VHH binders against q9y6x5. Designs and how they scored, part 435

Target 1, 379 residues: q9y6x5
Amino acid sequence: LPPKLLLVSFDGFRADYLKNYEFPHLQNFIKEGVLVEHVKNVFITKTFPNHYSIVTGLYEESHGIVANSMYDAVTKKHFSDSNDKDPFWWNEAVPIWVTNQLQENRSSAAAMWPGTDVPIHDTISSYFMNYNSSVSFEERLNNITMWLNNSNPPVTFATLYWEEPDASGHKYGPEDKENMSRVLKKIDDLIGDLVQRLKMLGLWENLNVIITSDHGMTQCSQDRLINLDSCIDHSYYTLIDLSPVAAILPKINRTEVYNKLKNCSPHMNVYLKEDIPNRFYYQHNDRIQPIILVADEGWTIVLNESSQKLGDHGYDNSLPSMHPFLAAHGPAFHKGYKHSTINIVDIYPMMCHILGLKPHPNNGTFGHTKCLLVDQWCI
Key: E = the ipSAE of ESMFold2; O = the ipSAE of OpenDDE; V2 = 0.75 times the mean of E and O plus 0.25 times the DockQ between their complexes.

## First folded at step 19 (VHH)

Design wk10 (framework vhh_5j56_2; at its last fold request DockQ between E and O 0.88; V2 from the best seeds 0.88)
Fold by OpenDDE, fold request of step 21:
Structure wk10 (fold): chain B 379 residues (1-379), chain A 127 residues (1-127)
Amino acid sequence: as target 1 above (379 residues)
Amino acid sequence: QVQLVESGGGLVQPGGSLRLSCVASGFTFSGSDFTAIGWFRQAPGKEREGLSDIYGSSESFTSYSDSVKGRFTISRDNAKNTVYLQMNSLKPEDTAVYYCAAGEYIRGSDHWTFDYWGQGTQVTVSS
């Protein structure tokens, strides 16, 4: 009876991949559903922050996941990929799976979506997988579809996460057509597997499915490096996050640290916290450090001893290279409709609408997604 | 427990070739799309540098550093759980201890991390 929604993320799927590579399965999915060509994500354009924005409708300053690596000066806690399970970091917002889980006769399921293996506001999904990159897509898909089909109370909201093409994007860079073609083909095949599984289980016509991503990928180069060690001694600050948005915790006077960094590179903007541009919505949180460095697109902030990647993300969220896409299919969505752009925070109120949930206060605009929905008037 | 054992190192003349082997035990590197085996080397007085890696479950993906691209080739035998590094056109500058390492990609890390290392094998290129 209640509507069901599966939210799928392929990490680091840049929007223009759809134009530059072949996706027969995804295109078929789109043909029978809707496409948003570009999704403007939140700053910084990183995995944990943007995935949490999708499911909260909030800017990073509001939901409190402001980077993949964070430090809280008061509690002296650290957040990272290896230390992400403390509810302290997640409790500044209420993600949609919690909202859904708290409803009567409903439950939530998750396969490795960021934050889903953490009790948030003392609530965790009835069904979830602890994060383990070694677990295959097939196993993740099997669990999710099993839960969607056989759970009691029924799973009405589920998330599915996959690390590609982000992992390979970092390895090869997005401009490596040879290798990225192979990577993206595999992803398309996985989408094929997803659709096939849903059809086999009789879920295809009744399940709403959103396929999206958190960010894109830009090409990096050995010729575009910003070495902080050439500008400031490491004894003067603590590095909380490095590239392309560095988070700086001064050990000396903040102004002095700022002055040492402000002219470090013409390809890097240095901001005091209070001077961070408003358009980033990245100021009003204690977890944002006193100084941030923002590298230009394709530039990498490095220290003397660091691993170099050929692709990266986290840059200005206005850059097209940072934008993911959104495709959707199901009874809530039109068929054969394409939309140019939405904001990533707009996904949350849309999902709430689909599920019949009252949304928490959020930064999304439901009006931006009305044209995607069959029960709404498209203005 | 995870173990990596390198072999195949030795003394060769410039322009010569060597094939290194890395036998992995305690895990199956082809069991995950996000497990990688990489070759590294460390020359005296220099930092350890990554040379090449291979990852993927059914289909393998390879990468090379600029220093070895076109000369070195990484490959694997899934049945033997072994990774190879074919080194051609060796130069004196290639003299180093060569290590294989096992690692994985972790969500939100934005990099491949290698956590398990072999003991290394000496490669000496000299006339």
Scores: ipSAE 0.931, ipTM 0.966, lowest interface PAE 0.4, mean pLDDT 96
Fold by ESMFold2, fold request of step 21:
Structure wk10 (fold): chain B 379 residues (1-379), chain A 127 residues (1-127)
Amino acid sequence: as target 1 above (379 residues)
Amino acid sequence: QVQLVESGGGLVQPGGSLRLSCVASGFTFSGSDFTAIGWFRQAPGKEREGLSDIYGSSESFTSYSDSVKGRFTISRDNAKNTVYLQMNSLKPEDTAVYYCAAGEYIRGSDHWTFDYWGQGTQVTVSS
């Protein structure tokens, strides 16, 4: 049967952490496999959208998870980090675990990846954990490896998600070397545990493993706040999402709301939906609100309050600070190969190739990842 | 039911020290990497101010606001399910009701949210 694939995400792992901090275990993983130094992710550079882009190969406007906070005016439904289980939100695309487990003699397993505890198109991952941040990395790993070794039909695609370094990155910011060094050392130890567990169970040589992330992190400051209350009365709009990309639903004439916001700060771009730059691929979905505000890197949009976070993400996807990395090891991948960049949507067709799946229509380009794969000619 | 109880408040002279305790029940600190206990204060007529927090299941990770960094130290004793705030070099401006709170981080939230609060303990720094 097709090779097995484990897809791992460490949330908020900025690409240049690899050169600015020590990762003995991750560097050994990379040495025996491949590295993509920068993965250009999708706008907005937020958790739910980018995790769904990895597994669908689609831009956010095409898969419908356009932010971590969304509102649908027709159905009056709300989506948030704590209200994410309605299949309505997820059904505009088909993620790879659904396609995989619908094949003969295959199943999928998941530990906490966004969407894997939702019945998307009436199909939920064959083995999964309901999201619970209190479940340790070791328990997530134990479940995944048990399912990879002991399932009928066999698990051929599995996912594993961990909330760091995102959680600590928001609290300290990427420039806090003292605190982030301790955070990142713990993450490297978890990667060491992952590899050692796979070796102990006899999986390491024949399992394809991708370690990646959804976005990076940039430094924020109390000196870089944009106070919307200084520019516009709350009564003129409904706030769907705040920072660093605010989603504004006007309650009055849209042009009047736009005009009040356009001069609010030189550190914020204000877009009518039709004027959002084409390079964002962020226009053609009803869940994208009529006005968005895009803060400059390191700036925080607030409402009459201080910000408690010193790091953030969600900014323009052209910013290197927003880019994660990708590392991979296994029989499908070259050994000791370093690649400069791919697009995050390219991961999906590559994974489909490895698993022998026909990809759904998507925005990825298989040719961009050929150099990573042993069965492809790279020139 | 989650409950937090502060103690150790009182009257102290300027330049003095005080140690606050926060005893938790209904959950354990070491049960999650993504549960935090924080200390906050509110002076009369002022908004509530975040001071420090601590999180992590086996290793402790701490943060401090600029207003208390270097003077206050947060710590915990997992066996007693208790978090402490050691306050040194106290000033009259530190006079407030001090609260502990429990919070968590979940995927996609982009911030730590504190939903469980103690009743508070009064600290008065005065001659």
Scores: ipSAE 0.837, ipTM 0.929, lowest interface PAE 0.7, mean pLDDT 93
ESMFold2, look of step 19: ipSAE 0.833; ipTM 0.929
ESMFold2 (binder alone), look of step 19: mean pLDDT 79; pTM 0.802
OpenDDE, look of step 19: ipSAE 0.915; ipTM 0.956
ESMFold2, fold request of step 21: ipSAE 0.836, 0.820; ipTM 0.927, 0.920
ESMFold2 (binder alone), fold request of step 21: mean pLDDT 79, 79, 79; pTM 0.811, 0.809, 0.810
OpenDDE, fold request of step 21: ipSAE 0.927, 0.927; ipTM 0.965, 0.965

Design wk2 (framework vhh_5j56_2; at its last look DockQ between E and O 0.73; V2 from the best seeds 0.80)
Fold by OpenDDE, look of step 20:
Structure wk2 (fold): chain B 379 residues (1-379), chain A 127 residues (1-127)
Amino acid sequence: as target 1 above (379 residues)
Amino acid sequence: QVQLVESGGGLVQPGGSLRLSCVASGFTFSGSDFTAIGWFRQAPGKEREGLSDIYGSSESFTSYSDSVKGRFTISRDNAKNTVYLQMNSLKPEDTAVYYCAAGEYVRGSDHWQYDYWGQGTQVTVSS
């Protein structure tokens, strides 16, 4: 039988949650598999960009999903959570489910993973759900496992996405121990449900499962606000993306806009596009706007209106608070092995290896994940 | 069609209590982990502010603004598709039109969005 892989994402699951909270089900999953304690994600540390990096192995500048909100100056198109289904935005890369599905006697399945309900390179997953946050985890899980078990051609790659703990992280902030404990308990229970479902269907021993996330969450406060209106008139620019990395499209001379913003706050770095630090790999795409504002950790960029979020993400990808984790179980993985860190783009070549797929050119390093795999030599 | 109807507002003395109700129709808010019902208020000359919300399909998760924490309690009756706001220790500063709103969390939005609003109910706290 061809190898099978299920990729699961719990949005906004900060890596250190594993140290600060109890996860009986997830710990059992890890005990019988592998753990990467920290995954360094891509800049900016947002949902759409990082999920696409996981499945393409590319930095944001390369796969073209550079934010949750984007604007293309040539076509005048907008990308957002409410407008994400135009293949125009996704076609700068080939996600793994497309690669997989184009193989003979293989198909892909998806439940709510970003980009999976969009025909990319004229290919859409054989089995997928249109995004709807109202669909329960149970229904998502049932569909995914049904497809994994009964499809012809067989589903060999599947994705499953859940919006927690990101949704609650924004609401409560990651430092709310009381509320986040309850939220994370629920997530652990969902992992328990996943494992139980796989066991009941006889999939557990033969299915490779990766549980990961796209980013972490940092604590925000009303005491840490950067008000752009105090520095520049709103009529002088269009805001394409706001916080904590603001994308600025000037309506007047770019230099003038830059000069008005460069000293706006000691807790915010202002970059012309060509001056964005190389370590971000966030420069070489037309969808990146002429000016980028990057708030310090825990600081929120606002206009006149105050933010009600107590947690946020999107900050510098070197910050531990932005880092998710990766756990995996299945015949491809060792048992009881822990690894300190990988890059999020490293997941793609690993998944391709597991599935026997030839990877597209990517920014990942297979060598970083070799020690997780039973068929590889590890020093 | 989604509809929210508030009730329970009125005139109350400082230190008094009111219980607001919000009846939702056209959807079941408890059917999703990412559907929320929230209470907002707007005083004359001020911006609308969020006070409290509740979400979760099986287990309820609640949140409160600092301005009402400890005084207001949000709850729900799933069978009646109704959300309540128990308001205790009311102050003159609590005088406002109170609104019920229904919203959801959407992947990639990074915020809870409230798209449906009630007509509002007047709460006046005065001696």
Scores: ipSAE 0.915, ipTM 0.957, lowest interface PAE 0.5, mean pLDDT 96
Fold by ESMFold2, look of step 19:
Formats: C-alpha cells, sequence, structure tokens
Structure wk2 (fold): chain B 379 residues (1-379), chain A 127 residues (1-127)
C-alpha cells in the first residue's frame, strides 16, 4: 500500500499559543508524534503565499504567489482573496498534489487549501471542495475521510484548511486572553474530533498527519497607525496591497514617489525593489511592485485614521510572532520527539520523501527534517 | 435577497434603555462560523462607528468598541434569526441612526467584510 499523508492547516496559529494556552487534544497528538516548536515562514507572512510555500517548497518570488493581493504589469491581471481562480497566478510552480496524482495509481483530495480548486498546469486536485467559508469543519473532515477511504485510484495525499485562529486573531488580537482562550479551546476540540474520526474509520495507525499553520499574529492598536494619506497624494501611485507590507505602483517618476514616502514614519521601512533585503528572498518576480513599505511589528498602514484590526500578520519573517508550529503523527514519524525549528520550505521535501515522490527543484533542505522521520538517521 | 431590518429605536431620556432588534432574511447567520452580524451608528455630520458584533455557529463570540463596552450588550436568538443590541445608561451622545450589518470572513482577506446593511433605526436621547 502506498504511504498516505493528510496535511492540515489552522490559519494564523502562532507558535507560542502552545505554551500560553491549554490544548489537551493537540498535546496528546504531539505526545504520540513529533513537534517542531517554531517554523520559520516566508516573507511576506501572509496566507496565500505561505500556504503555497508549504506545498511547493519555494520562496514567494519563486512560486509567484507573492501576496494576498497582486498585480501583474505584463498581463494587467489582478489577484485577490475574491479573485484567485485564474491558473495564471499559480502556474509558476508545481504543488505537491499535482505531482502526486500524476503518478500511476494515485489521487489527491482537498478541502479548502489555497489553490486546490484551481487547475494548475491543467491539473486540479482529483477530489476537491470549491472554497466556501460557510462549510463547517465537520463537513470538510467528512469529505476528506470519505475520499481517503473510498477512492480508486486511492487518495494518497489530502489537504484540510480551517480559517481559525486567524479570523478571530484579527478581531481580538493575540493579547486578548479571554476571547482567544475560547477560540483556541474550540480549535483544540476540532483537533480532538479529527483524531477521533480517524480512529473510528481505521485510518489513525497508517495515515501520516501533519498539523501546521502558515503564520502567527501580532497585537495592533489605534495608537500605532501610519497614515499614508499624510505623506503622499493618491494620484501619484496605484495601491496594490496596503498593510503591513504595502505594494506601491508609481504613477509618476519612481524616485519622486520614494522620496515622498521615505520619511513618512520612523516605524516603516521604504524599499525600492532592488534594495529589498536579500534575506527576504523577495525581489525576483514581476509581481513584486517597484516600491514596498514594510511596517514595524504591530504597526498598521492606513489611508484613514482608524483600523478595524486588533491583530495582524504579514510582517518581517524573522519576528517570532509571525512563526507557526508543526506537529505530526503517523508511521513515518518518531513518537515523543521535539525539534526546535525548521524552515517552512523544508516541509515540501519532507512530504515528498514520505510519499515517495521526486521533489521539483525547491528552496527546502531535507536534512533539516530528518530527525522527525523513523527511516532516517539523525546525527 | 439578503435583507436586514432594524427595529426598536425611539426617543429616550438620558440614563434610559432601549433594545434594538435586527431580523435577518435570505441567509442564516448561525449556519456559518464565519458570518457576523454587527451594530453600527452614524450621528449627523459624523463618520459611521462600529459598536459591536457577534459571530459563530454553535458558540457565540462577541466584540465591543470602547465607547459602548459595559453599557451595550449584543445577543442573538438563532431560532428567530435575530440579533439584539441592549443599550443601557444612554447618553445624549448616543443619539444616532443605528444600523445592523452582515459580514463575512474568508481565507486571505485579513478582515471581516460587511457588505449587507439595514436601512437603520433612529435613536434619540434627550430630556
Amino acid sequence: as target 1 above (379 residues)
Amino acid sequence: QVQLVESGGGLVQPGGSLRLSCVASGFTFSGSDFTAIGWFRQAPGKEREGLSDIYGSSESFTSYSDSVKGRFTISRDNAKNTVYLQMNSLKPEDTAVYYCAAGEYVRGSDHWQYDYWGQGTQVTVSS
């Protein structure tokens, strides 16, 4: 039987939530498997880019999903959370479910993972749900487990996505202990339901399960606003994305726009594209705009005086607040092992190894994850 | 097709109370974890202000602005598809048109987006 893998994301699950809140079900999952305490994600620390980095092993400049809102100057196309289905955006990389299902006698299944309802390289996940936030976690899980148990050719790779704790994290902020504890308790109950369902269906012992996330969350405040309208007139640029990494397409000379912005706030870095720090790996794609603005942690770039958000993400990927975790259980993984850190791009070559797939060229390092795996010698 | 209808406004003396209702039709707000109903207000010559919202399918999650926290309480009756705003200790500065709105959270939006609005109900606090 070919090995099977379920990849689960709880969006916006900050790594230190594990230390600061109680997760009896997730802790039992970890006790029987492995934990990576911090996953260093990719810049910008946004949802679509990081989910695609997990399944391609590539930095954002290399896979082409460089933000949740994008503009391509050559084709004049726009991408957004409500306009994400054009394969054009996704075709600069090959995600793992495409590679998986093109192999003999294998299928892939998906419940809401970004990109799985798009035909990428003319190939869509063999079984999938069209994105709809109104579909309950239970229904997503029911479809995934039905496909894992009942498909021919068999489903060997499956994905499952849930919007929490990201949705509530934006509304309350990570420092709201009362509200976030209730949100996170619900997430832990869902993890308990996941494990219970897998046990009841006879999948638990032979299915590899990864539970991870794309990014964390930091606290925002009305006291930490950067008012872009105070620094530059709207007529001088087109705004492609606003906060915390603004993407600025100049309508006038680029140097003039830069000069108007460079002293706008001491809490914001302004970069010409060629001056973006090399450590971001965020320069070599036409979808990255000529000027970007990078707010300091907890600061919000606004066009007006207020913001609805009390929590946000997208900041510098060196910030611990932006880092998720990874937990895993299954026959491929050790039991009771804790690992300090990996890079989010390392997940892809590890998954390829577990599934017996040849990885496409990528930015991950298989050696970083060897200690998690029973079939590898850890140094 | 989606419709929100506010009721319960009126004239009240300072220190008094009112309960606003928002009846939803064309959708069921408790059928999704990621649909919210919120209360907003707008006084003449001022910007619209968010006051409170409620979301969740089986368990309710609520938020309040600092301007109303402790005085206003949001609640819902899922069987009637209705959201309430209990307003206590009313002040003259609470005088405004009060609106309910329906919002949604989707992956990658990074915010709750309120696209459907009621037509409003007037609340006047004066002696």
Scores: ipSAE 0.825, ipTM 0.927, lowest interface PAE 0.8, mean pLDDT 94
ESMFold2 (binder alone), look of step 19: mean pLDDT 81; pTM 0.826
OpenDDE, look of step 19: ipSAE 0.912; ipTM 0.956
ESMFold2, look of step 20: ipSAE 0.740; ipTM 0.885
ESMFold2 (binder alone), look of step 20: mean pLDDT 81; pTM 0.828

Design wk3 (framework vhh_5j56_2; at its last fold request DockQ between E and O 0.95; V2 from the best seeds 0.90)
Fold by ESMFold2, fold request of step 21:
Structure wk3 (fold): chain B 379 residues (1-379), chain A 127 residues (1-127)
Amino acid sequence: as target 1 above (379 residues)
Amino acid sequence: QVQLVESGGGLVQPGGSLRLSCVASGFTFSGSDFTAIGWFRQAPGKEREGLSDIYGSSESYTSYSDSVKGRFTISRDNAKNTVYLQMNSLKPEDTAVYYCAAGEYVRGSDHWTYDYWGQGTQVTVSS
């Protein structure tokens, strides 16, 4: 039978939640499969960019989804969570579901993964759901499992996305153990439901399943605000994205805007585009604005003096608090193996290997994931 | 269409209690994991302040601002499609118009957004 893969993301699942909270269902999944304890994600550590990096193996500057809010100066187009359907934004890369379903006798299915309801290179996932946050996890799972079990040509690659623990992480912060333990217990129950559903349908033994996330979460507070209004008048720039990485398009001389911002807070780094650290791989795309502001961990950039967030992400990708995990189970994976770390861009070439697909040019390193795979030599 | 109607406001002595109600129509509170009902207030000459919210489908998750934590309790009755704010140990500083609002969380927004608002109910704490 052709190899099959289900890729699952629980948004904002910080790697060390596994150590700090109880996950009986996820731990059983890991025990019978593999764990990567820390995944080094890409800068900026935001939802749309990192989900696209997983499925393309590319840094954000290379795949073109550089933030959750973007502006393209040439076309004057805007991208946001409510305006994300224009293929223009997505067409700088080819995601794995496109490559997969263009193979003979294969199709792809998707429930809510960023980009799967967009025709990318004139190709949309064979089976998909239009994004709608009010659709329950149960309904998303029911659609995915129906497509995996009943489609002709067969669905060989499927994706499933869920907004937790990101939604609650923003509201409470990762340090609120009482509230986050209830949130994370619910997520563990959903993982249990997923595994049980796959077993009931006879899919569990021959389906490869990856459970991962895009980023972590850090604690914020009202005592750690950076007020841009105290440093610069709104009329001098266009704000493309705010926090924790602000994207600034100057309306006046760029150097004048930079000078007004450079000493605004000791808890914020101000970069001209050419001065962005090379380790971010975040410079070589027109969608990256001329000035970016990068808040220190746990600091929030605001226009007024208040913020409702107690948790946030988007910070420097070297921060352990920004890192997710990866767990996997299925015929391609070892049983009971734990691995320290991989790069998030390494997931793409590994998935291509499992599915027998030729990867497009990418930034991942297949060798980093060999120890997870039964058909590879790990030494 | 989403509609929210507050009730239960009035005049109360310092240290007293009130229970506010928010009745919703046009949607069900527990119909989505990512729909929240929040309580806000606006005092004369001040900006609107978020106080508490409640969300979740089968289970209820709650949050509180520091200004009301320990004194106010949010709850809901899904059968009545109603959210309550129990306000104890009231202070003159709690004098305001109180609003309920419906909000949601979506992929990539990084925040909860409240788009539907009630008309408000006056609470006055005075001796």
Scores: ipSAE 0.840, ipTM 0.928, lowest interface PAE 0.7, mean pLDDT 94
Fold by OpenDDE, fold request of step 21:
Structure wk3 (fold): chain B 379 residues (1-379), chain A 127 residues (1-127)
Amino acid sequence: as target 1 above (379 residues)
Amino acid sequence: QVQLVESGGGLVQPGGSLRLSCVASGFTFSGSDFTAIGWFRQAPGKEREGLSDIYGSSESYTSYSDSVKGRFTISRDNAKNTVYLQMNSLKPEDTAVYYCAAGEYVRGSDHWTYDYWGQGTQVTVSS
């Protein structure tokens, strides 16, 4: 039988939460598997882009999901959390579940992973849930495990997505130890439920499971605001995305808009598209707007309104606060091994290897994950 | 259909207390970890401000604005599908129309959004 892999994401799980909070279930998971302490994600450090990078191995400029909010000037289409179902946005890449789904005697399943409820290249997982935040983790878990256990052709790749601790991170900020302790305990309990369910169904020993996240969370404050209205009139541009990386579509001469914004705040870098630092790999896509603003860590770009968020993400992907972790368990993985860092795009070639899939061209490096795998040499 | 109905407002002296109630119908707020009930207020000539919210299914999580922290307490009764705002140590500055709202968190939105609103209840704090 072909190998099976379950990819689980807890949105906004900052890597250092593992050091600062107690996770008895997750620690047991790690003890019997592997841990990558820090995963360097892609810029911008947002949900849709990074989740798609995990499953494509591509930088955002390559897979085309360059933000949670996007605008295409040619088609005049918009992408957002409320409008993410158009294959137009996803078709610039081929995610692993599609690759897997197209194999003989294999199928894919998904519980609310970004892009999984959209036909990409005219292919959709045989089993999937439409996104609905109201659906419990239990129900998502039940569906995924049922599909993994009883499907024909067998589900060999599945994804599971959960919105915490991101939702609470935004509300409380990551430095609220009292509230975040409770939130993270709940997440650990959910991991316990996951493991228990897999054991009960007899899947635990044969299923490869990856638990990871898309980004971290940084503390924000009302004292760290960048008000764009103080620098430029709103009539001079269209805002495509706001904070902490603003996407600006000028309505007047681009240079004029740039000049009005370039010195707006000492805590914000302003880039023309062609001047975006190469290290971000965030230039070569038409969906990236002519001007982007990048706030410093912990600073919030606002219009003439107050931010209600005490935590946010999307900042420079080199910041530790933006980094998630990766833990894994199963026949493909070592037991009791810890690794310092990988790139988030490295996950894709690793998953392809585990599943015996030929990877599409990608930006990942398989060599970075070899030490995690029992069938590879770790030099 | 979703409906929220506030009650419990009135006139109180400074230092007094009120307990507001928000009865929700058409949905169960405790049925999802990502459904929130929040209290808001709007004073004449001022913008609407968020005061407190509560969310979570099995376990509830609460938040407070700085303006009401330590004085107001949000709670809920799942059986009655009702959310309460206990308001203590009221000040004249607390005079406003108070609203409850129902909202949710959505993947990729990065914020809690409130879509359903009650009619509001007047709270007046005056000597």
Scores: ipSAE 0.932, ipTM 0.966, lowest interface PAE 0.4, mean pLDDT 96
ESMFold2, look of step 19: ipSAE 0.818; ipTM 0.923
ESMFold2 (binder alone), look of step 19: mean pLDDT 81; pTM 0.823
OpenDDE, look of step 19: ipSAE 0.911; ipTM 0.956
ESMFold2, look of step 20: ipSAE 0.826; ipTM 0.927
ESMFold2 (binder alone), look of step 20: mean pLDDT 80; pTM 0.815
OpenDDE, look of step 20: ipSAE 0.911; ipTM 0.955
ESMFold2, fold request of step 21: ipSAE 0.835, 0.827; ipTM 0.929, 0.921
ESMFold2 (binder alone), fold request of step 21: mean pLDDT 80, 80, 79; pTM 0.813, 0.815, 0.810
OpenDDE, fold request of step 21: ipSAE 0.931, 0.929; ipTM 0.966, 0.965

